# VH-VL binders against o60147: the designs that were tried, part 255

Target 1, 175 residues: o60147
Amino acid sequence: MLEKNKYLYIFRHIQTNQVLLSQGNVLKKTALFQLPYPLQKPVAPNGMRPAKLRKDHWVPLLKVEFPNESMFQSVFMQLLNYRKYRSVQPLTSDLLKLPIPVRRRKIMRQEVPNTIADLADILNKEKFPENSVRLQLSDKSDSEYADWPPSVQIDSEEIKLSRGFREKTTVDEAR

## First folded at step 13 (VH-VL)

Design oa1 (framework fv_lerdelimumab)
Fold by ESMFold2-Fast, scan of step 13:
Structure oa1 (fold): chain C 175 residues (1-175), chain A 121 residues (1-121), chain B 109 residues (1-109)
Amino acid sequence: as target 1 above (175 residues)
Amino acid sequence: EVQLVESGGGVVQPGRSLRLSCAASGFIFSSYGMHWVRQAPGKGLEWVAVISWDGSNKYYADSVKGRFTISRDNSKNTLYLQMDSLRAEDTAVYYCAKDEGYSSGWYFDYWGQGTLVTVSS
Amino acid sequence: SSELTQDPAVSVALGQTVRITCQGDSLRSSSASWYQQKPGQAPVLVIYGSNNRPSGIPDRFSGSSSGNTASLTITGAQAEDEADYYCNSRDSSGNHLVVFGGGTKLTVL
């Protein structure tokens, strides 16, 4: 039951649609370093601690099961890289016409389709065995953001967890 | 276990070219972006260039743009910096540095020992 | 000059606490990381993402950030902590690239 060894847990923010990737079913505060824009206002006057992780604000987007840890690590690192290098891409002329706050909200809203498209692109470039990668989505229609290779099997059952990938009865302080 | 070893530095005349290499081991080279950072004698660190994990994206500091070219060969676990039209102000120790892999951060968890480039005039 | 501003030098007595600061507008939206560099050696990462320590870095090193300022704190400074310290951050000025502070020389008295 060492889920972190072959499962990729993908979360989305309920308000901004920003995405976080996790090796485990519980988000750690360090995952917030994946985000180019802060989620919370600075805490003045004694300084801004890293944005506080609000577990109730992150819901499951996608769970990916890989056949082994090596394939998991390869895809996980490539997804982080796709996100990192997308953040330094030149902006389109349409985005440059928008005021900065509107532009940032539009970019944030695209993280879900972008992450799904990135995952599919990575899996299309890899030559994994047929039906070896299993996807389970919270909203199966999100799979339509990409064309999937034969290595991917999409689960007919959607994720129905409403608070992360942990059961609702788990009492845990967000730290 | 992680090692980065630079080579190719030396003394060159202004206007000439040099190619630096960085041999990487102890990690999956093809999974990480790589950077060049330089340090002039007695001065601070200056970021030079980055190349994405797959080589498809490259970015440069304005001071070297158009003169330097970053590249990589993932089959050989090797990073390169082609330096053309060298100037006295390019004199520095050149470090290759490994990117840690978070979208919001550009920080370097491992550095090579550096290779000295002296542009003599 | 550097987009990130550091004082060029600070001193601390052996066993005492010292704080090195780094200031720039990029720190409002990006974390700072810190590097230790001893004479003739390559830089070593001591803090990343404002307040995380890599494996092998002593727990006397800590980081924090507030607004446009990031700080590296060494609690109970040791002789071997004498070095140059550099902060870096992601450039927020339209380039999403790397900027370094000018460096701070720490002298342990």
Scores: ipSAE 0.422, ipTM 0.756, lowest interface PAE 2.5, mean pLDDT 83

Design oa10 (framework fv_lerdelimumab)
Fold by ESMFold2-Fast, scan of step 13:
Structure oa10 (fold): chain C 175 residues (1-175), chain A 121 residues (1-121), chain B 109 residues (1-109)
Amino acid sequence: as target 1 above (175 residues)
Amino acid sequence: EVQLVESGGGVVQPGRSLRLSCAASGFTFSDYGMHWVRQAPGKGLEWVAVISWDGSNKYYADSVKGRFTISRDNSKNTLYLQMDSLRAEDTAVYYCAKDEGYSSGWYFDYWGQGTLVTVSS
Amino acid sequence: SSELTQDPAVSVALGQTVRITCQGDSLRSSSASWYQQKPGQAPVLVIYGSNNRPSGIPDRFSGSSSGNTASLTITGAQAEDEADYYCNSRDSSGNHLVVFGGGTKLTVL
């Protein structure tokens, strides 16, 4: 059993703004199955390579600390479900007018606001103790995408992108 | 460990109704979407319906839309399929199947053993 | 009916390699998954997300995809691999969310 199982690590893609959820501070290749649109590079003559996890292309968005593993698991699964069932909702007429690549790019750009709004919605529905859920963001302005319940405390210190979610090194501690 | 057990199948006349149940165990039922998939005798697999983890979203195959209703009771770990206005072409083994839970995939990591529904005069 | 096309039957000699294919427009935007079904039994997931193998599935099973086509490969086929194989993918065109291939009956000679 690990107390680390109380943390949810949320990453965003530096080019597409797509979001990945992780139970650990380092992404696993299987996390790519969360994406509604695979990250693939066109390669002639077959026109496509299999999706590859490029860990250097994903940066911290948000770290969430829960009071226990049960609450963490509930929220984590709900976030995955929100995303899965959002992918099958009818598209607006405005989106349907766009070519598929342009449409997907526009949808992908909304994943950060959507994920933050989903998290807040879940936390507003769940009855957690006051100040029991801690959020640490890479950019505190992203917290403005939602209204947070009394159970949430936002950390004054932002996540430094140079470190990711990894443990501090000797160099980081000296600086 | 994970187990899905279907029940409620049987022989029924055209135009009548039947309700299927699927009892789930070995996983947190309320965390996963659930599906019904059917297979007519000697034929292939046909997707029937899905219900989201919380019951708020439901989708149906065109062949059953308006006649079948999917539902779940998370407090009882049970999935249901209410089948109204049954037709001969609804004759099939009905499988309950667990959704894997990823947003990019619609595939089934666990299946029940199925329950046979025969619609005949 | 299914919106994915599979050949209805294929044969392979014991210990040889066989490739089963699945074709459809939904595969351009969605990964294929593969199921093995033996007579009188429920389907069993053997490949998901085009090329991933669940725990407990032998290494001889592998998958690939390109364009509108997905493939299941069995390298060094065994007698117990004789079964019907089905592919599925997500259909993004409407509320009919999941489509299956018609199935391929594999005979191990």
Scores: ipSAE 0.452, ipTM 0.784, lowest interface PAE 2.4, mean pLDDT 85

Design oa100 (framework fv_lerdelimumab)
Fold by ESMFold2-Fast, scan of step 13:
Structure oa100 (fold): chain C 175 residues (1-175), chain A 121 residues (1-121), chain B 109 residues (1-109)
Amino acid sequence: as target 1 above (175 residues)
Amino acid sequence: EVQLVESGGGVVQPGRSLRLSCAASGFTFSSYGMHWVRQAPGKGLEWVAVISWDGSNKYYADSVKGRFTISRDNSKNTLYLQMDSLRAEDTAVYYCAKDEGYSSGWYFDYWGQGTLVTVSS
Amino acid sequence: SSELTQDPAVSVALGQTVRITCQGDSLRSSSASWYQQKPGQAPVLVIYGKNNRPSGIPDRFSGSSSGNTASLTITGAQAEDEADYYCNSRDSSGNHLVVFGGGTKLTVL
């Protein structure tokens, strides 16, 4: 009897520009497993419990509202796959010229444009009805990283976070 | 010329461990993701695991997740697969493979000769 | 239980054209690549990114795709083309990163 989830939230790290995907209005500590470069050394927590989640270090990048749960699941799973593919891609010649720390910073900064481009690519390949998908961006200029299909409405409304998002930051850090 | 040479295969009992190595030469090893792909006797190819250029990202097939660990040493141009809790179903030739993935697809341009792992039951 | 479906066997007469097919939903969004494997040998890449040939692969090998289907065509099959052929693609389902077809055994003659 609960409403099925049809909202995708994407968050950006304020310092690194790395991106996290969430099925809801709250970030869970397990979302940190999505990161190609962990925020804390030396651990590289693939297969281990994630490092502490500082919710105050993450800001909403975009929110997508789908007409139903099945469309949401399809897009969400494809985005997770694109994220994994990008994390293991060969390095371009331009990146090879950079020292490793500078190289990693450049790769991390590209996560925002790459995620937006991947979202648009997925939506362009799907045969969704016209104006059926609502996209809200924190910075509307980020929409320029891609060409959007007729199924997408770009909305300028502010992305609203739950009160629990901010309140839980202290609790999650304590655990 | 590009070469990938696997080693470390052998006969092991169920529940035991084995470590495979892949020595790479002829390309900038530290610039590429590297994969393990296996093939059971008389059967098809099955993707096992991948590791990113610097080792920070690793992904596994569901059948081996939690039991196998992929790693690399870029200073030695060597890829590893640590196989724990081995099962009879893990019996296969294990290939080391270099990817040349791009945005529209993934492909393996070079493969090693393979190393046979036999898990006796 | 591979997500890409291939017929297990196909035959072709020497000098004739044969088409090997690979089918799956992941092919709607990702290119297929094709590998040739001879007995006791490692796979060899013959086609990547729909219809690109690596250096050293004969012109008789070509690739094509439409919808959820990819095909490897050998025009003027030779005896040395007798082998197992595998396709691979990215996984669209989120369960894996890479999926292979079950393989097709090509017999020439």
Scores: ipSAE 0.593, ipTM 0.793, lowest interface PAE 1.1, mean pLDDT 84

Design oa11 (framework fv_lerdelimumab)
Fold by ESMFold2-Fast, scan of step 13:
Structure oa11 (fold): chain C 175 residues (1-175), chain A 121 residues (1-121), chain B 109 residues (1-109)
Amino acid sequence: as target 1 above (175 residues)
Amino acid sequence: EVQLVESGGGVVQPGRSLRLSCAASGFTFSYYGMHWVRQAPGKGLEWVAVISWDGSNKYYADSVKGRFTISRDNSKNTLYLQMDSLRAEDTAVYYCAKDEGYSSGWYFDYWGQGTLVTVSS
Amino acid sequence: SSELTQDPAVSVALGQTVRITCQGDSLRSSSASWYQQKPGQAPVLVIYGSNNRPSGIPDRFSGSSSGNTASLTITGAQAEDEADYYCNSRDSSGNHLVVFGGGTKLTVL
């Protein structure tokens, strides 16, 4: 549990581009509480979140390694708060002109750039030691959504798409 | 473990001011948004205001906007509500509430015991 | 103005099942949470995120949601369940960020 608290695992939805934050390398269904909109089809007409999590619909976006649990917890809670308070901000006039389904899709599409920008903003404010925070991205070009502080080291190797952040078992690796 | 303790309520005349405080303990205060919720005698719950974890975002119910100011001091684990230009309809028990949840749903996992504000002439 | 609608009162016999409902457009896009309030006491969270129970809340309490309606069900009501029950949701459509129902007074014989 202590070891897991040094890593932040960020996932994106393959269809909607919505983002989920996780303290572990496997998503739990409670992570769906982070989402403002229902995800899976068929979806209840009430707009409520479905009870089921389709793990195969989520792929790695970013993995962040922190030097200790305290730094992890601070950044993790701030990221959740950035997302929460963004969800209650007034919509721009351009978005208000769009039909609700189009508007929601456009907002969801922005979660990846927004999350990456939020992470960089938090790290710029926290003043962590040089090269103490390691980022590994699935698509390294996503790092261009933000300006990173000296505390951040971006891994040259990208995350390979597989079973999320889980390592393959011996059986899974065998042909 | 988690405790929220309100103070500062009392009897005050219309047009006067009052400042409420809420002392928090048992959780990392600076990680969570905080709310004020009120309840008039014999009536239901009415949301009043919220302040974000860092104090940078504040929102108010229309009934109090321009008259009430929410603030916090994270170094003292304390939430405040400055109430100006008080009206008879502001008479209520005022609860301090810790927000929990994410973008999809805000809920209050802990509440203080409340402090009574009576506005009468 | 985007307040959630609840019936003001409901009664249930000891040991029987009762369902308290909450209606509003905000429930189409936000989960409901439920609070129990006894006279002279602060509200207590009994259900959050439609049907999750906080630790310490008896398993006779459950929640559900469909369309613009959320429900709190108490299966096998006990005397200590007599209280006012309030629902709430986040409302992004009105002037309040958080909206509460008007409350339902539950009487257990």
Scores: ipSAE 0.633, ipTM 0.816, lowest interface PAE 1.4, mean pLDDT 84

Design oa12 (framework fv_lerdelimumab)
Fold by ESMFold2-Fast, scan of step 13:
Structure oa12 (fold): chain C 175 residues (1-175), chain A 121 residues (1-121), chain B 109 residues (1-109)
Amino acid sequence: as target 1 above (175 residues)
Amino acid sequence: EVQLVESGGGVVQPGRSLRLSCAASGFTFSVYGMHWVRQAPGKGLEWVAVISWDGSNKYYADSVKGRFTISRDNSKNTLYLQMDSLRAEDTAVYYCAKDEGYSSGWYFDYWGQGTLVTVSS
Amino acid sequence: SSELTQDPAVSVALGQTVRITCQGDSLRSSSASWYQQKPGQAPVLVIYGSNNRPSGIPDRFSGSSSGNTASLTITGAQAEDEADYYCNSRDSSGNHLVVFGGGTKLTVL
């Protein structure tokens, strides 16, 4: 049986701590639209946003395995929406007191804990079967950003990949 | 094929209420945010309100805040706009619009045909 | 009274190139999208994310963005391009989450 469309791959930026979601183990350029800044803007040295997709700048954060495509699609779309609507929330008075570059860096640094909390919130609201969702993290301590429902099983083995989720292949691709 | 069909527009007196509906088909309504955008006669487009995919987040333009309420029923694939305390300035064609993209690139890939609301004494 | 500024009108000769501009501080941090509106019709998305075309939009439509300015370019304008054009962006710093330009009426001569 061919298994497909039941893994959610989550990446984080090595410099900014920003997060990207992917349905596949290879990050596509269109994923950059998930960031609060447009693709056509230049990248600053301590970058507020990547202007171009540099795959070497994105590392695995976590991988989520669902028992079927329906559950995967539901959670994936909800997670994208949580991130989208969080980015347009009115800023607190404390954040408004900060200079724009400082404010943006503070917001970006929270994307990892926010994404993990969002995922847990979605899974707590969806009443999936016990131990039906498997979570594998690159840093196991990141699981502590949230309380997980009985549907979630956290893998004891961490992801050791340094260049994304793509496995090395010996098959040449067409030029 | 994606379709958005607005209804509920009409002529009302100032201070009264009107409820607009938008029936959606051809896409998975429950996973997309929805917006209301209006256009006064001979004027440009003005954003009115947004509701998140699950209905938990709602935002409004300052001009309608406290008077208009956006809501949705995902089981019926329907978006609503409850308009209270209507003013002459609310006279416009009201469009239902489906959002697309992410936080960096909000855009409206599909629009309804619009429904005319005239607030006149 | 729009937060994004567009010239109210522009003209172009058939087959020539025209550029419609949109200016505002929100464009420094958000991409622009462009809509075409013909009389009595709903707006139609022609460019999103500054320079992407939806399926079915002719290649003559393109977009660009720099600083606080976004531009819609029509290379080789056709008669059917005569319409009102609106830009929009996301305003992440204000009370309006989405802002539109005032619109530009394009006349094809």
Scores: ipSAE 0.038, ipTM 0.634, lowest interface PAE 5.7, mean pLDDT 81

Design oa13 (framework fv_lerdelimumab)
Fold by ESMFold2-Fast, scan of step 13:
Structure oa13 (fold): chain C 175 residues (1-175), chain A 121 residues (1-121), chain B 109 residues (1-109)
Amino acid sequence: as target 1 above (175 residues)
Amino acid sequence: EVQLVESGGGVVQPGRSLRLSCAASGFTFSLYGMHWVRQAPGKGLEWVAVISWDGSNKYYADSVKGRFTISRDNSKNTLYLQMDSLRAEDTAVYYCAKDEGYSSGWYFDYWGQGTLVTVSS
Amino acid sequence: SSELTQDPAVSVALGQTVRITCQGDSLRSSSASWYQQKPGQAPVLVIYGSNNRPSGIPDRFSGSSSGNTASLTITGAQAEDEADYYCNSRDSSGNHLVVFGGGTKLTVL
């Protein structure tokens, strides 16, 4: 439906700063396929532990409202592609000098700036109507990672982490 | 329905060039990466090259680096493989394949029927 | 030069269970996918992401993985399952972005 599929919800992991993209305001475990590095270490020395989604470890980073589902699908798919192709880029010599855990921590810390820059890059290439795309951030300073086109309007109100991406309730609307 | 149709294969002498094409339909071509995978007669599958959805990223198998060039035209829904300095070892059926999946695993949900390239004197 | 190892051939009696294996270091960090190829035809995806089936693939096909090994299981093999089976995974080394196994020819007796 139009209302259901015109919002992009972007989450950040509280410990690693890794990013997950979602079509809904709650994460599904299939979103973990987006991650090049598992959040949990393998249980067996030679094996991989099945990925487990701990929803309490993911907080809102950014909510994007599009005018329609077609624009949402285009931008969402392109963001997934940016992340997919970045995951296979050759590592710099400086990064290769670091122990694997330190290297991965540095790479993961860049996912928030990279995702925001990717979003801005896509929106600058697409010719959307002025003020047609609305951004709401949990930390407005994160908008400074990119230059935004005229199609983007940044909401003055930040996302409250305690509320997540939940709609305003009757309790929230009272005062 | 998704369709991928390869063309351009044929018999060519060593050292010559061929250009393969793959016409895509049934999906939004500009949103997906595309690959070339080959199979020598009676042998297994060998990955050749990939091009990202927007054409900005390209990767090649070591066996073809410097000789093959992958490209795409999103306005025509067409994938290309320019093959230069062909060798007998390049003899194979060449498949174009639609990429699917995320960072944790790349797989091919749709394949063309292939086009045969024979490099022979 | 595939980094994934498969046995070249395996046989199964009609209605019995067969397991085809794929082994390589890339499987420790990347999921395996499996393709069925019949003579003169293009490969067909039968399992992706280690154990997911595409729409239209019979439920007798299943996948699993542990360590550096991935497996394709056919429970109650049918005559039409006779084919070559290939696994693939993503390479983390950068030499080849995608690697395939050498293929396993399944004969249904």
Scores: ipSAE 0.562, ipTM 0.814, lowest interface PAE 1.9, mean pLDDT 85

Design oa14 (framework fv_lerdelimumab)
Fold by ESMFold2-Fast, scan of step 13:
Structure oa14 (fold): chain C 175 residues (1-175), chain A 121 residues (1-121), chain B 109 residues (1-109)
Amino acid sequence: as target 1 above (175 residues)
Amino acid sequence: EVQLVESGGGVVQPGRSLRLSCAASGFTFSSFGMHWVRQAPGKGLEWVAVISWDGSNKYYADSVKGRFTISRDNSKNTLYLQMDSLRAEDTAVYYCAKDEGYSSGWYFDYWGQGTLVTVSS
Amino acid sequence: SSELTQDPAVSVALGQTVRITCQGDSLRSSSASWYQQKPGQAPVLVIYGSNNRPSGIPDRFSGSSSGNTASLTITGAQAEDEADYYCNSRDSSGNHLVVFGGGTKLTVL
């Protein structure tokens, strides 16, 4: 076995605002299965052609550190399930009146606030120790999409988008 | 090894009720959604219902809405299907299926052996 | 009928290649998965997420998907491949969460 996994890495798409969850600090192409509507191109909604993962089109949204792998797995699975079951929920009559591309764009636009709200809901229902879950956001104002339980500590330092979810190296600076 | 074992099928008259059970083992039952899929004699597969991992979300095929109720007991690793107001067209083998995948690509990685429900007079 | 269309029957000679197709608008936004069903048995997943094989499924099974069409290919068909094959995808309309194709009966000659 390799090191225990206790970090959740959440990415957002630069143009569509769609969200991907990852157990590692680098996205795998299988993460695209999380999307309710696959991208036709990395920047386009709709899967009229096979979608490809363009890692440069996904930027950090937030990083969550859990006290142990068991808590990470529980929250990660619940968050994937929240997204899965939201994607199959019957659409409102207002959304059904919209053309499909407009409808999908409205749905995609809500993924960031929905994901943050889902995370907070899960953490509010779980009885984790006070200050045991650490959040680091790329834009701290996104924390305002939810009310956080006492178990959550929000890092005052934002994620540096130039480094993504990894430490800046001299090799990265030279390229 | 993952196992799903259905029970509760039988012969029943139209308008009556049956309750199906599916006993699960070999995986963390409370982490996965569960489905019922049926197959009428000599016909294809038809999706019936799903229940989320925690039991809070339930969805049904239009043909069974208002008549069937899906439920689960995570402490017993058991899935249920309460079938009310049964009709002749409900006659089928009912399979319990474990879901896998994400919102864009649901699939069923494990299936039970099925339980036969015959609705006839 | 299903939202996913499959030919009801196809035949292939032993050792030859056969392609089973599945068509429907749901496939534009959802991947297809494929199940093999032999008489008196439960379905068995053979391909998921367009072209992933579960452990234990022979290499001769492969899948592909483009636009509104998904295909299951069996290269070098064996006698034990004789079965009904079903595709499925997620229903984008919200009325049914999962849709299955009508099934294709494969006969190995």
Scores: ipSAE 0.290, ipTM 0.720, lowest interface PAE 3.7, mean pLDDT 83

Design oa15 (framework fv_lerdelimumab)
Fold by ESMFold2-Fast, scan of step 13:
Structure oa15 (fold): chain C 175 residues (1-175), chain A 121 residues (1-121), chain B 109 residues (1-109)
Amino acid sequence: as target 1 above (175 residues)
Amino acid sequence: EVQLVESGGGVVQPGRSLRLSCAASGFTFSSHGMHWVRQAPGKGLEWVAVISWDGSNKYYADSVKGRFTISRDNSKNTLYLQMDSLRAEDTAVYYCAKDEGYSSGWYFDYWGQGTLVTVSS
Amino acid sequence: SSELTQDPAVSVALGQTVRITCQGDSLRSSSASWYQQKPGQAPVLVIYGSNNRPSGIPDRFSGSSSGNTASLTITGAQAEDEADYYCNSRDSSGNHLVVFGGGTKLTVL
């Protein structure tokens, strides 16, 4: 079962723009299972994932605070589902015309706007109380990828990039 | 406690129709994709169909496409499989299965007990 | 037909280690999951994401994958492990999203 938590952290890869969801402010190796496409690194024996998690390659995209765990669980699971079912949609003819490496980069680059749009769509469908969900972004311009419902309060302060998110990996996350 | 309970199986003649149901409890049904997986007597598992958590996406195995329709009612926590133009090859135990996993992999953490569909005279 | 290939049968002596293998091109881009099925019962998930164990599954079950091959290993096989074992993976081709292996019957001697 999901552990008790009311915070969702979303991270982006510094080079690929791929997105990972986390139930805490520290990425765990298991988050790599969320990736529909591998990074340009040796893959782990478990399939097309990076061989190890490099915390210093991932930076905060946004942080979401929910008033309770049930709202957190609902939104977190729906985000994973949006991501899962987007990965199985047929590629458009425009994408199929591109060389495989270019196509993969274009798909990966869209994960940030797609994730933000998905989050907003989920929150618009739910009937959460006004100002009950708090968003804090690393770059506030990323909020423009979506229209937000009245339940969302966007923090005026951006997440400050800490050296710890870029420069250190824990034993659990690196190996 | 997660439970999936299938019903609606039975003996039907070729060319007829049958509707299967799967009643779900113990988890947030509307947050999970749901699958039908079948197993012919003495044979292995064969994936049949999936429906996304919100019902907007549906996919089918080639062997059933155009004949079977998957649907769900999130208000009743129930999954359905409408089986039309049944053939002898459709004879199998039909399991409903709870969808888990991520974009890079899918797995079924809970399965129903199965309901037997026999297509014969 | 299945796109994942498994040997139809394997035997292991009580207390010994056995490896069941699954091979297919889909495993190059997708994790394998493994299910145990006993006669007259529904399948039970024993490994997901190639090497993760669900709650309640004994630690003698483990998984690995490399290239187009995935393996389920049972270290110190018990009598109750006698069953059919199926692998599955996600298929990225067309609308057919999930493929299963043909199954391996494990006999514990």
Scores: ipSAE 0.295, ipTM 0.711, lowest interface PAE 3.1, mean pLDDT 82

